# Ledger of designs, part 3: VH-VL binders against Nucleolar MIF4G domain-containing protein 1 (NOM1)

Target 1, 198 residues: Nucleolar MIF4G domain-containing protein 1 (NOM1), of Homo sapiens (Human) (q5c9z4r362to559)
Amino acid sequence: KKHVKGLLNRLSEPNMASISGQLEELYMAHSRKDMNDTLTSALMGACVTASAMPSRLMMEHVLLVSILHHTVGIEVGAHFLEAVVRKFDAIYKYGSEGKECDNLFTVIAHLYNFHVVQSLLIFDILKKLIGTFTEKDIELILLMLKNVGFSLRKDDALSLKELITEAQTKASGAGSEFQDQTRIRFMLETMLALKNND

## First folded at step 11 (VH-VL; from y1 with heavy chain A105S)

Design y5
Fold by OpenDDE, fold request of step 13:
Structure y5 (fold): chain C 198 residues (1-198), chain A 119 residues (1-119), chain B 106 residues (1-106)
Amino acid sequence: as target 1 above (198 residues)
Amino acid sequence: QVQLVQSGAEVKKPGSSVKVSCKASGGTFDTYAMHWVRQAPGQGLEWIGRIIPIFDIANYNQKFKGRATITADKSTSTAYMELSSLRSEDTAVYYCARDRLYGNSFDIWGQGTLVTVSS
Amino acid sequence: QIQLTQSPSSLSASVGDRVTITCSASQSIHYMYWYQQKPGKAPKAWIYYASSLESGVPSRFSGSGSGTDYTLTISSLQPEDFATYYCQQYYRYPLTFGGGTKVEIK
């Protein structure tokens, strides 16, 4: 556990190969279950913080997961994803004063970017958020689009178009209940820009 | 260790509804996607839909035109598939299957539930 | 929806034969998945990410392909390999399976 944590603390793009290699060696020396538990715990500790995690650092952590996911086995990504989704759901429902929710959501975004999960999951989540359509939901949607909007457009333009339609419909109805329409407009503009720029 | 156990065979009349259950044991349930797939006698596999219990997100094959309803009870680790307005063509073995990554292989399957629709 | 066309629908082969099954998608997909099914049993995950073997799958099996065309190959058919194989896509809703390829003993 201490060793894994130490490796993550030194994680950077230049030493990604070295660190991933060392982790692979640990997987060879220990049980998959133990390593998955240890690695997931360490990653959650690193990524789920009260403060916003630097974008580059977050990306590097999730990239590491992707590498191990594709080299060691899919159980690596699956185990981490389970923890992320569970924590995200809890924080989303019950709230926090920090940036834990944003960090977790960003993790999910990058799990898509690095091919651990597919676009269908992202669209499904976005659709769900559009359905509930709170101020927090709008912020999360914007966060996701910021991180993976172009990828989604390239991956599934039709689904994006449908998502926009749903968002527009929701904004035309429930959106009028918001005191400030600025973020809603910005969200829609962002979506439309993505749709039209590829 | 992880297993999916489905409810028993059903015999239904046309126009009625059937609800098949799939209970997961030996592991987590709510964070994974549960798919429903059917197979008519001597035919191939057909995807019905899926649910992600933790998010309460369900997706359906539009072929069923709203006849299929997939739900999940996280407290009992059980997924359900209800199919209404049954037709003879709905006669098939219905499977539940787990997906851990929301876009990967169905790695664990239930034993299947035969649903026979006949007058 | 994305149509998956398997070829052939059935084949007869002998133990030791090289068997090749193809699956063609109506549009480009990221990965193809394969399942093995024996009579009276549920399908079993067999290949994921187009070319990765599921745990317990013998090394005589292999998968390849990208874009729209994918292949499952058995280098030397064994008695336990006689079954029906299905390809599957997870790229777009609705998820779809190929029509299946039944590998029978000659």
Scores: ipSAE 0.938, ipTM 0.962, lowest interface PAE 0.5, mean pLDDT 96
Fold by OpenDDE, last read:
Structure y5 (fold): chain C 198 residues (1-198), chain A 119 residues (1-119), chain B 106 residues (1-106)
Amino acid sequence: as target 1 above (198 residues)
Amino acid sequence: QVQLVQSGAEVKKPGSSVKVSCKASGGTFDTYAMHWVRQAPGQGLEWIGRIIPIFDIANYNQKFKGRATITADKSTSTAYMELSSLRSEDTAVYYCARDRLYGNSFDIWGQGTLVTVSS
Amino acid sequence: QIQLTQSPSSLSASVGDRVTITCSASQSIHYMYWYQQKPGKAPKAWIYYASSLESGVPSRFSGSGSGTDYTLTISSLQPEDFATYYCQQYYRYPLTFGGGTKVEIK
């Protein structure tokens, strides 16, 4: 456990290959279950903090997961994803004073960026957030679009178009529910900008 | 050793509804996606829909035009597929299948539930 | 929806034969998935990410392809390989399967 944490603490782009290799060796030396538990725990500790994690560092951690996902086995990504999704759902429903929710959501974004999960999941989540359409939801949507908007546009322009239509419809009906609609407008503008980008 | 155990065979009349259950054991349930796939006698596989219990997200094949309803009970680790307005063409073996990555292979399948629709 | 066309729909082969099954998608997809199904049994996950073998799948199986065209190959057909194989896409809703390829004994 300490060894894994130590490796993650030194994680950077230049030493990604070295660290991933060392982790692979650990997977060979230990049970996959134990390693998955240890690695997931360490990653959750590193990525899910009260403060916002630096974007580059977050990407590096999730990239590491992706690498191991594709080299060691899909159970690596699946195990981590399970923890992330469970924690995210809990925090989303019951709230948090810190940036844990944003960090977790960003992790999900990068799991898509690095091909651990597919675009359909992202669209499904976004649709759900549009459905509930709270101020927090708007911020999460913006966060997701910031991290993967171009990728979504590239992967599924039609779904993005449909998403925008749904968002517009929701926005038109929710005018009286928001004191300030500037963020809604910004969200829609962001979506449209992505749609029109080719 | 995760297993999916489905409810038993059903015989239904046209116009009625059927609800098939799929209970997961030996692991987690709510964080994975549960798919429903059917196979008519001597035919291929047809995707009906999926649910992600933890997010309460369900997606459907529009071919079923709202006749299919997929639900999940997280407390019992059981997924359900209800198909209404049954027709003879709905006669098939219905499978539940797990997806751990929301976009990967269905790695674990139920044993299947035969639903026969006949007057 | 994305249509998957498998070829052939059926084939007869002998033990030891090289068998090739193709699956063509109506549009480009990221990955193809393959399943093996024997009569009276549920399908089994066989190949994921187009070329990765599921646990327990013999090394005589292989998958390849990208874009719209994917292939499942059995280098040397064994008695236990006689089954129906299905390709599947998880790229767009609705998820779709190929029509299946029945590999029969000659």
Scores: ipSAE 0.938, ipTM 0.962, lowest interface PAE 0.5, mean pLDDT 96
Fold by OpenDDE, fold request of step 13:
Structure y5 (fold): chain C 198 residues (1-198), chain A 119 residues (1-119), chain B 106 residues (1-106)
Amino acid sequence: as target 1 above (198 residues)
Amino acid sequence: QVQLVQSGAEVKKPGSSVKVSCKASGGTFDTYAMHWVRQAPGQGLEWIGRIIPIFDIANYNQKFKGRATITADKSTSTAYMELSSLRSEDTAVYYCARDRLYGNSFDIWGQGTLVTVSS
Amino acid sequence: QIQLTQSPSSLSASVGDRVTITCSASQSIHYMYWYQQKPGKAPKAWIYYASSLESGVPSRFSGSGSGTDYTLTISSLQPEDFATYYCQQYYRYPLTFGGGTKVEIK
């Protein structure tokens, strides 16, 4: 829908309340299903691009989702999350030419930041990535930590500690699999810095 | 109109294994989390574990000490819960339940599967 | 694990009564979830995010609380409300349920 797309194109923090209000009105005027489909499609189009989406802009889009999630209904966030996860999984497994994977993963990060999903999901995903422990995985872990590291530390310091231990173990056994250990070291340093931050 | 349909009642001997299935219909499956919860006769609810099929992530209640295995077949939209080394205490109704947000309410439940463990 | 203690474990009430069920967590959690279960049936999601009613849940139900203490309230008990109610946390593994509160007819 052109109207929804237009609203997203104008999205910014100052007009967040206005735009979310207008979207709420659309939800009142149309079926939830149709609106969820329309909104999700528009959001995916905006957030999942070949180029890296500006950090603040990404945050604003996901914040909008969170607002509607908590005002209109949880089906809003659930529907969007489904699309994000599905697309992310596909790109993660089969690759892409641009920054789509990073953008999608960042969306997931902010869905946690804005309380659509809980820390458990983030930790579960991070553990999964540590399990596979590829160069791409390291980059995604770093990306996640960059966006939500402090939040994770605050929510669940114990899980973070366990995550670090697991990462250290994997790193110790993966020396021959990486041509350069620099990123692994950086990841571990980042994790430890988060852990030690009070 | 998503529904979860579970396999039928099971009668097992101690030491054996049981595998309960939960088929989702009327919607998506792989992107949601599927939980397994059991309820002994006249008792409360106990969480066994969950799986996120699309990520192949499974989490377990450590109480079961590796006896529980949760799997999913995305092609058939079916989740499975296998419990090994069965004991009389494992006698319960086992439920599968959907979670759309990987951290919210279980909004849809299966009808339950009675597993009776007796010598 | 996070323990959830419900109070009372059972209560008898009459139609029209105000009913209050409490659930206390052994540690602070973000949200509490509630389920209703009738004999021989699977539980039904009832309240999420501590205070939001699931679709189809009558407005006479309400949920409140934060931190460690949460409450489910029925403003005026109706015949169809006689059931067992469970609280549940999704904050830490393993996920846990309260012991349940059986609301019986007096």
Scores: ipSAE 0.938, ipTM 0.962, lowest interface PAE 0.5, mean pLDDT 96
Fold by ESMFold2, fold request of step 20:
Parts: C-alpha cells; structure tokens; sequence
Structure y5 (fold): chain C 198 residues (1-198), chain A 119 residues (1-119), chain B 106 residues (1-106)
C-alpha cells in the first residue's frame, strides 16, 4: 500500500510511463483484487483530500487509471469507477461544503475524455440532471459541459441536439421555481453555443 | 463468486404481463448497469433496456416503448423487467446481464428465464 | 439504430482450420464486442474493445477491425469452439447485436 501511495505522490506527466510501468509490475506480483483495492483507495484519497487540486494534476491521475485500464485490464477502470460513482452519489444526496462533489463529477468527465467510459453515460447523467432541474443540477450540467462539451458534440451531435430540446422544454416549465433565471439562461446559451461550435 | 439468479419459467396468455426478477449475490449491485436481453427460440439476441440502480436511470429499446419497465430494488439487490401486452412473438428466454463500465461487454449473465406466451 | 450484419450466418469447418467471422456496422463505431453462446446456455463475454480477449478465452481467438468492419478469428478450430458467436455495439442506443454466426465442427 505505502509503495503505491508513494508512486502516486510522485506522479507527473514526465514520469507517467515510469510510474505506470512500476504499477504494472506490482499488478504482476500481487493479486489483482489487492492491487485494485490499494490503487483505488489511494486515488480516492488523493482526489477527495485534494480539495484545491489543480485540474491538470487531477487529469494526470485519471490518465494513469486509463493507461492501466488499457494495459492491465478493464477491472482497473471498473473498480475505480465504482468507488467514484458511489462516493459522488453519497455526496450529491447529502451535501458537503467542499469541492468534493465537483471533483468527483470532474473525475467522471475525465474518465470519458480518456476513454474509460463512453458518451452514453454522460448523456444519461445530463438528462437525469435536466429532469430534476435544481440549482445544483444546473451547476453540475455546466461543469460537465465545460469539461467535455466539445467531445460530446464530436461523438454524438444528434444526442446533444436532443439534450438541448429537453433542456429548453424543462426551462419553459420551471420559470416560477427560481428567483433568478440567469443561470438557466446561461446554461441554455452554453448548450446552443456548443451546438453551433461557438 | 458473483451470481445473477433469475426467477423461474412462466407461461402467459396473450394480453397479460410478466415480471422477471434478477437477484445479484456475492457482489456489487447498485453501481453497475443491469441489462435485459431476450432470445426467441432459434433466434439471436435482442436488447430490451438497462438500468443503473444507483442513479435510477433506465434506457429502453424503442421497439418495446410503452410495454417494458425496468426497475431495481437496491435493498434486495434485485432488478426487475416487466413486459406488458404480451403477444406470441414475446416468447423467448429473457436474460439479465451485468455491465461494470456503462459501455463495455456484459461480463456476467443470469441463467435465463423462459417466458412462453400461448393462445 | 445501428444495424450489425454478421457473415456468415453459419459455417462448418474441420478441427485445426482457421475460421473468420465478419461483422459489419451500418455506421462507424468505436469498438465491437463479441460473445460466445453454447446451446442451452447464456452468452459469455469473449472479446472486448474489438481485439482484447476476456479472461479465460484461449489465445487461438483474436479480434480485429475498426470503423464499420470487424472480424473474429479462430486460428486453429477446436471441438470446444462449437458455438454461436454474436457481435455487439455499445455506441448508440438501442444497443444491438449481430444476427449470430453458428460454428459447427465437421
């Protein structure tokens, strides 16, 4: 365990190949379950406890997961994704003042960017957030679009168009629930700009 | 270790409904996607839909729109697929299948549930 | 909806033969997935990401392809390879399978 944490603490883009190679060696020397448990625990600790973690460093940690997912096996990504999704759901439902919710949601965005999950998941989550349509949901939608909006358009422009239609319909019906509709308008403007490649 | 155990075979009349259960044991349930796939006698595989229990998100093949309902009970680690307005072409083996990444192969399948719709 | 066309629908080959199964998608997709199904049993995941073997799959199996055209190859057919093989896409809803290729041993 402390060897894995040491490797993660030293992780950077220049040493990515060396760190991933050492982790691959550990996977060969130990049970996959023990390695997945250890790696996921260490990554979750880094992502959750790093409330001010720069987006670049977070991307590097998720990139490492993607590399091992493709070189060692998909159980690496599956194990990490399970932990991320479970923690995100708990924090989303019961709240926290920190950036934990945003950080975990951004990890999901990076998992898509680095080919661990597919666009169908991202659209499913966005459609769910549009359906519930709270202030928190609008901010999470904006966060996702900031991180992966262009990739979503490239991957599935038709689903993006359908998403915008659903958002427009929901926004039309939600006018009396919000004191200030500025964030709703900004969300719709962001979606339309993304559709039009602005 | 991880098993998906489905409810037993059923014989139904046209116009009725069937509800098939799929219980996960020995592992995680709520964070994985659960798919429903059917196979008519001597035919290929047909996707019905899937649910992600932790998010309560379900998606359906449009072919089954208005007839299929997929749900999950996280407390019992059980997914359900209900198909209404049954007709003879719905005679098939119905499988549940697990997907750990919401976009990859279905790594574990239930044993299948034969549903026979006879007039 | 993305249609997957498998070829051939069935084939018969001798032990030791090289067997190739083709799956063509109606539009470009990222990855093809393959399943093996033996009579009376549930399908088993066999190949993921077009070319990666699931755990326990013999090395005589391989997958290849990109875009619209994908193949599953058995380099030296064995008696236990008698099964129906299905391709599957997970690129767009609804998820779809190919019609299957039944492999019979002569």
Amino acid sequence: as target 1 above (198 residues)
Amino acid sequence: QVQLVQSGAEVKKPGSSVKVSCKASGGTFDTYAMHWVRQAPGQGLEWIGRIIPIFDIANYNQKFKGRATITADKSTSTAYMELSSLRSEDTAVYYCARDRLYGNSFDIWGQGTLVTVSS
Amino acid sequence: QIQLTQSPSSLSASVGDRVTITCSASQSIHYMYWYQQKPGKAPKAWIYYASSLESGVPSRFSGSGSGTDYTLTISSLQPEDFATYYCQQYYRYPLTFGGGTKVEIK
Scores: ipSAE 0.809, ipTM 0.898, lowest interface PAE 1.0, mean pLDDT 88

Design y5
Fold by OpenDDE, look of step 12:
Structure y5 (fold): chain C 198 residues (1-198), chain A 119 residues (1-119), chain B 106 residues (1-106)
Amino acid sequence: as target 1 above (198 residues)
Amino acid sequence: QVQLVQSGAEVKKPGSSVKVSCKASGGTFDTYAMHWVRQAPGQGLEWIGRIIPIFDIANYNQKFKGRATITADKSTSTAYMELSSLRSEDTAVYYCARDRLYGNSFDIWGQGTLVTVSS
Amino acid sequence: QIQLTQSPSSLSASVGDRVTITCSASQSIHYMYWYQQKPGKAPKAWIYYASSLESGVPSRFSGSGSGTDYTLTISSLQPEDFATYYCQQYYRYPLTFGGGTKVEIK
């Protein structure tokens, strides 16, 4: 556990190969279950913080997961994803005073960016958030689009178009429910910009 | 060992509904996607839909035109597939299958449930 | 929807034969997945990410391909390999399977 945490603390792009290699060796030396538990715990501790995690650092952590996912086995990504989704759901439903929800959602975004999960998941989540359409939902939608908007367009422009239509419909009907519509407008503008490849 | 156990065979009349259950044991349930796939006698595989229980997100093959309803009970680790307005063409073995990564292989399958629709 | 066309729909082969099954997608997809199914049994995951073997799958199996064209190969067919194989895409809704390829004893 200490060794894994130590490796993560030193994680950077230049030493990614070295650190992933060392982790692979640990997977060879220990049970997959133990390593998955240890690694996931360490990653959750690093990525799920009250403050917003630096973007580059977040990307590096999720990239590491992706590398191990593709080299060691899909159970690595699956185990981490399970923890992330479970924690995200809990925080999303019951609230948080910090940036934990945003960090977790960003993790999901990068899991898509690094091919651990596919675009369908992202679209499904976004559709769900558009369905509930709260201020927090709009914030999360914007966060996701910021991180993976162009990738989503590339993977499925038609689904993005449908998503925009749904968002527009929700926005038109929910105007009176929001004290500030600035974020709604910004969300729609962002979506349209992605759609039109602006 | 993780396994999916489905409900028993059903014999239904045209126009009626059937609800098949799929109980997961030996592992987690709510965080992974549960798919439903059917196979008519001597035919190939057809995807019906899926659910992600933790998010309560369900997606469907539009071919079923709203006849299919997929639900999940997280407390019992059980997924359900209900198919209404049954037709003879709905006669098939229905499978539930787990997906761990929301875009990977269905790594665990139920044993299948034969649904026979006949007058 | 994305259509997956498998070829051939059936083939007869002998033990020791090299067997090749192809799956062509109507549009470019990210990955192809393969399943093995024996009569009266549920399908089994066989290949994921186009070329990675599921746990327990013998090394005589291999998968390859990208874009629209994918292949499952058995280098030396064994008695337990006689089954129906299906390709599957997870790139677009609805998820779709190929029509299947039945590998039969010659």
Scores: ipSAE 0.931, ipTM 0.958, lowest interface PAE 0.5, mean pLDDT 95
Fold by ESMFold2, fold request of step 13:
Structure y5 (fold): chain C 198 residues (1-198), chain A 119 residues (1-119), chain B 106 residues (1-106)
Amino acid sequence: as target 1 above (198 residues)
Amino acid sequence: QVQLVQSGAEVKKPGSSVKVSCKASGGTFDTYAMHWVRQAPGQGLEWIGRIIPIFDIANYNQKFKGRATITADKSTSTAYMELSSLRSEDTAVYYCARDRLYGNSFDIWGQGTLVTVSS
Amino acid sequence: QIQLTQSPSSLSASVGDRVTITCSASQSIHYMYWYQQKPGKAPKAWIYYASSLESGVPSRFSGSGSGTDYTLTISSLQPEDFATYYCQQYYRYPLTFGGGTKVEIK
């Protein structure tokens, strides 16, 4: 446990190959279940409970997951993703007022950027948030687009166009429910900028 | 060890509906995607749709034009696929299959359920 | 939707033969997935990420390709390899499979 946490505490872009190599060796010396449990627990502790984790540091932790997912086995990514998705769902429905939920959502964004999950999942989630269209949903949509909007455009421009159309339609029907329309307007502007590659 | 056990074979008349169940045992159900795939006699594989139970997101092949409904009961770890307005062309073996990453191979398949539509 | 054209539709081969199956996508995709199916049985995951072998898949199998063109190769066919092989894309809805390649004993 402490060895894995120590490696994660030292993680940075320059030493990524060394740390991933040491973790690969640990995977060969211990059961995959024990390693997946240990690694997922340490990563969740580092990324979810740390309210001040810099965005670059979080990205580096998720990149490490992607490297191990591709070099050790997809069960690494699957185990981590299960924990992230389960915690995100719980926090979104019943829990904290932003940072923990935002951090988990950002982890999902990085999992897409680093090829652990595909754009279909991201669009499915965004479409669901557009359907429920609460203030929190709008902030989560903006957070996702900030992190992966260009990648989504490059990956599937047609689905992005369809998503924008759905958002525009929903915004037209939702006008009087919001005290302040500036975030809805900003969301639509952000989406149009992505469509036009601005 | 995860296993997917499907309901038994069914014989149906055209115009009726069928609901096939797929019970997962041993391990995670709600955070993995569950797909439905069919195979007509002597033919290839055709994707019907998928559900991600924890998010209640379902996606469908538009070929089924709203005839297919995929649901999940998290309390019993069971997924369902209902196909309405059955035609003879719907005669096939229907499989459920698991996908752990929402975009990777289907690593566990059910045994299949033969649905025969004849008049 | 992305159409997968699998070739050949069937082939007859002897034990020890090298077998090559191709799958062409109607547009570029990230990865191809492959399944093996024996008569009367559900398909089994065989190759993921175009070239990575699922657990228990013999090393005589290999996968390659990118973009639109993908290949499954069996370097020296064995009796247990006689089956139907399907390619699959998971890049766009609807998910689609190739038409299958039946590998039969000659």
Scores: ipSAE 0.810, ipTM 0.898, lowest interface PAE 1.1, mean pLDDT 88
Fold by ESMFold2, fold request of step 13:
Structure y5 (fold): chain C 198 residues (1-198), chain A 119 residues (1-119), chain B 106 residues (1-106)
Amino acid sequence: as target 1 above (198 residues)
Amino acid sequence: QVQLVQSGAEVKKPGSSVKVSCKASGGTFDTYAMHWVRQAPGQGLEWIGRIIPIFDIANYNQKFKGRATITADKSTSTAYMELSSLRSEDTAVYYCARDRLYGNSFDIWGQGTLVTVSS
Amino acid sequence: QIQLTQSPSSLSASVGDRVTITCSASQSIHYMYWYQQKPGKAPKAWIYYASSLESGVPSRFSGSGSGTDYTLTISSLQPEDFATYYCQQYYRYPLTFGGGTKVEIK
């Protein structure tokens, strides 16, 4: 509990191996349920904040999850992913003034970056956001592409092409609001740049 | 402990529909993917599709496009697979299976539901 | 669709034998997954990430491979290993399984 939170507070790229090693030892000494509950709670507290979490710090926390997922067991990643997905869904549906939604979506992006989840999930989420096509959805699509766009292209260029086609179809039906049109155009330009490996 | 309990065996006529249920107990339901896989007698495994209940995202094997519908009821922790326009080649054991990471092994399987399509 | 070709479709071996099952994908994938199925039972997850054993899987089992070519190996076959083994990919929709390898004891 307090020891796990202390380790996370000290986490940085230089001490990743030391921190992960200490957590691995704790996993061997304690119930996996208790460790997963404690670690997930501490990580959610660190990553889900009203302010935008610095990208490097977020990546370090998610990288730690990935390391333990691969060295301790996939239940580490599964337990954390469950909490992330549940919280993201709640905040996406009911809103928040802070950056909690963006932070949680960025956590999902990094779970893909660090091989806890696969690109199929990311494309499924993006396709759903294109289907609903709200201003918030466009910003979330852009956030995901910023974080993992090149990885998605490398993993599945065909799915990226399909995503672009769906986005173009939705955009052609969009209204005349030039502010929304500007972000929509930027989204399409970003997607085409990714397709063309720009 | 997590368990997946499926509905009982069904005997159906060609052209009819079947709806198989899969109830999760002792654990999380809505944030995991639920897959449907079938196995014809003496044959291998065939993926039908999956649902992620919390996002209401379903994906289907195109082979079953237009015939298969996968749904979930989060309030009862139950997934459903409905297959319409049944044919004799749809005779199989139908399994539900859990996937905690949306891209990893199916760690928990239901006991299977035999669906027999016979005139 | 990614085709998975398992070989052999069946094999017969003695207790203590080393057996190897292969699974070839029609294109490169990230990881292979393996399942064991005994007659009349649902499949059980056996190997994930190509080489990691699921909980409770005996250490005589191992998995290896990358890209298109993957193997499941039993170092010393035991009577309880009589089953059909399936490989599975989760790289592209639709998810696909190999045709299965039935392991029988002579």
Scores: ipSAE 0.811, ipTM 0.900, lowest interface PAE 1.1, mean pLDDT 89
Fold by OpenDDE, fold request of step 20:
Structure y5 (fold): chain C 198 residues (1-198), chain A 119 residues (1-119), chain B 106 residues (1-106)
Amino acid sequence: as target 1 above (198 residues)
Amino acid sequence: QVQLVQSGAEVKKPGSSVKVSCKASGGTFDTYAMHWVRQAPGQGLEWIGRIIPIFDIANYNQKFKGRATITADKSTSTAYMELSSLRSEDTAVYYCARDRLYGNSFDIWGQGTLVTVSS
Amino acid sequence: QIQLTQSPSSLSASVGDRVTITCSASQSIHYMYWYQQKPGKAPKAWIYYASSLESGVPSRFSGSGSGTDYTLTISSLQPEDFATYYCQQYYRYPLTFGGGTKVEIK
């Protein structure tokens, strides 16, 4: 545990290969289950903080997961993903005082960026958030689009178009219930900008 | 070891509905996607839909035109697939299958449930 | 929907033969998945990410391909390999399978 934590504390782009290699050696020396538990715990501790995690640092942590996912086995990514979505769901439903929800959602975004999950998941989550359409949902949608909007456009322009239509429809109805329409408009503008980007 | 155990064989009349269950044991349930796939006698595999219980997100093959309903009970780790307005063409073995990454292979399958639709 | 066309639909081969099954997608996809199914049994995950073997799959199996064209190869067919193989895409809804390739004993 201390060793894994130490490796993560030193994680950076220049030493990514070295750190991933050392972790792979640990996987060879220990049970997959134990390593998955240890690594996931350490990653959750590093990524799920009350403060917003720096974007680059978050990206590096999720990239590490992706590397191990593709080199050690898919159980690495699956185990981490399980912890992430479970924690995200809990915080999303019951709230938190910090940026944990945003951090977790950003992790999901980068899991897509680094090919641990596919675009379908992202679209499905976004559709769900559009369905509930709260102020928090709008912020999460914006956060996701900020991190993966262009990738979604490239992967599935049709789904993005459909998503926009759904968002517009929802905004036209439930939008009047919001005291401030600014964020809704910004969300729609962001979506449309992505759609129109070639 | 994670296992998926499905409900028993069903014999139904045309126009009726059938609800097949799939219980997961030996691991987590709510965080994984559960797919439903059917196979008519001597035919290939056909995807019906899937659910992500933790998010309560379900997607369907539009071929079924709203006849299929997939639900999940997290408290019992059980997924359900209900198919209404049954037709003879719905005669098939129905499988549930787990996906851990919301976009990867179906790594664990149920044993299958034969649904026979006949007059 | 994305159509997956497998070729051939069936083939007869002998133990020791090299067997090649192809799956062509109607549009470009990221990954192809393969399943093995024996009569009266549920399908088994066989290949993921187009070329990665599932746990327990013998090394005589291999997968390759990108874009629209993918291939499953058995370098030396063994008695336990006689089965039906299906390709599958998880790129777009609805998820779709190929028509299957039945590998029979000659």
Scores: ipSAE 0.938, ipTM 0.962, lowest interface PAE 0.5, mean pLDDT 96

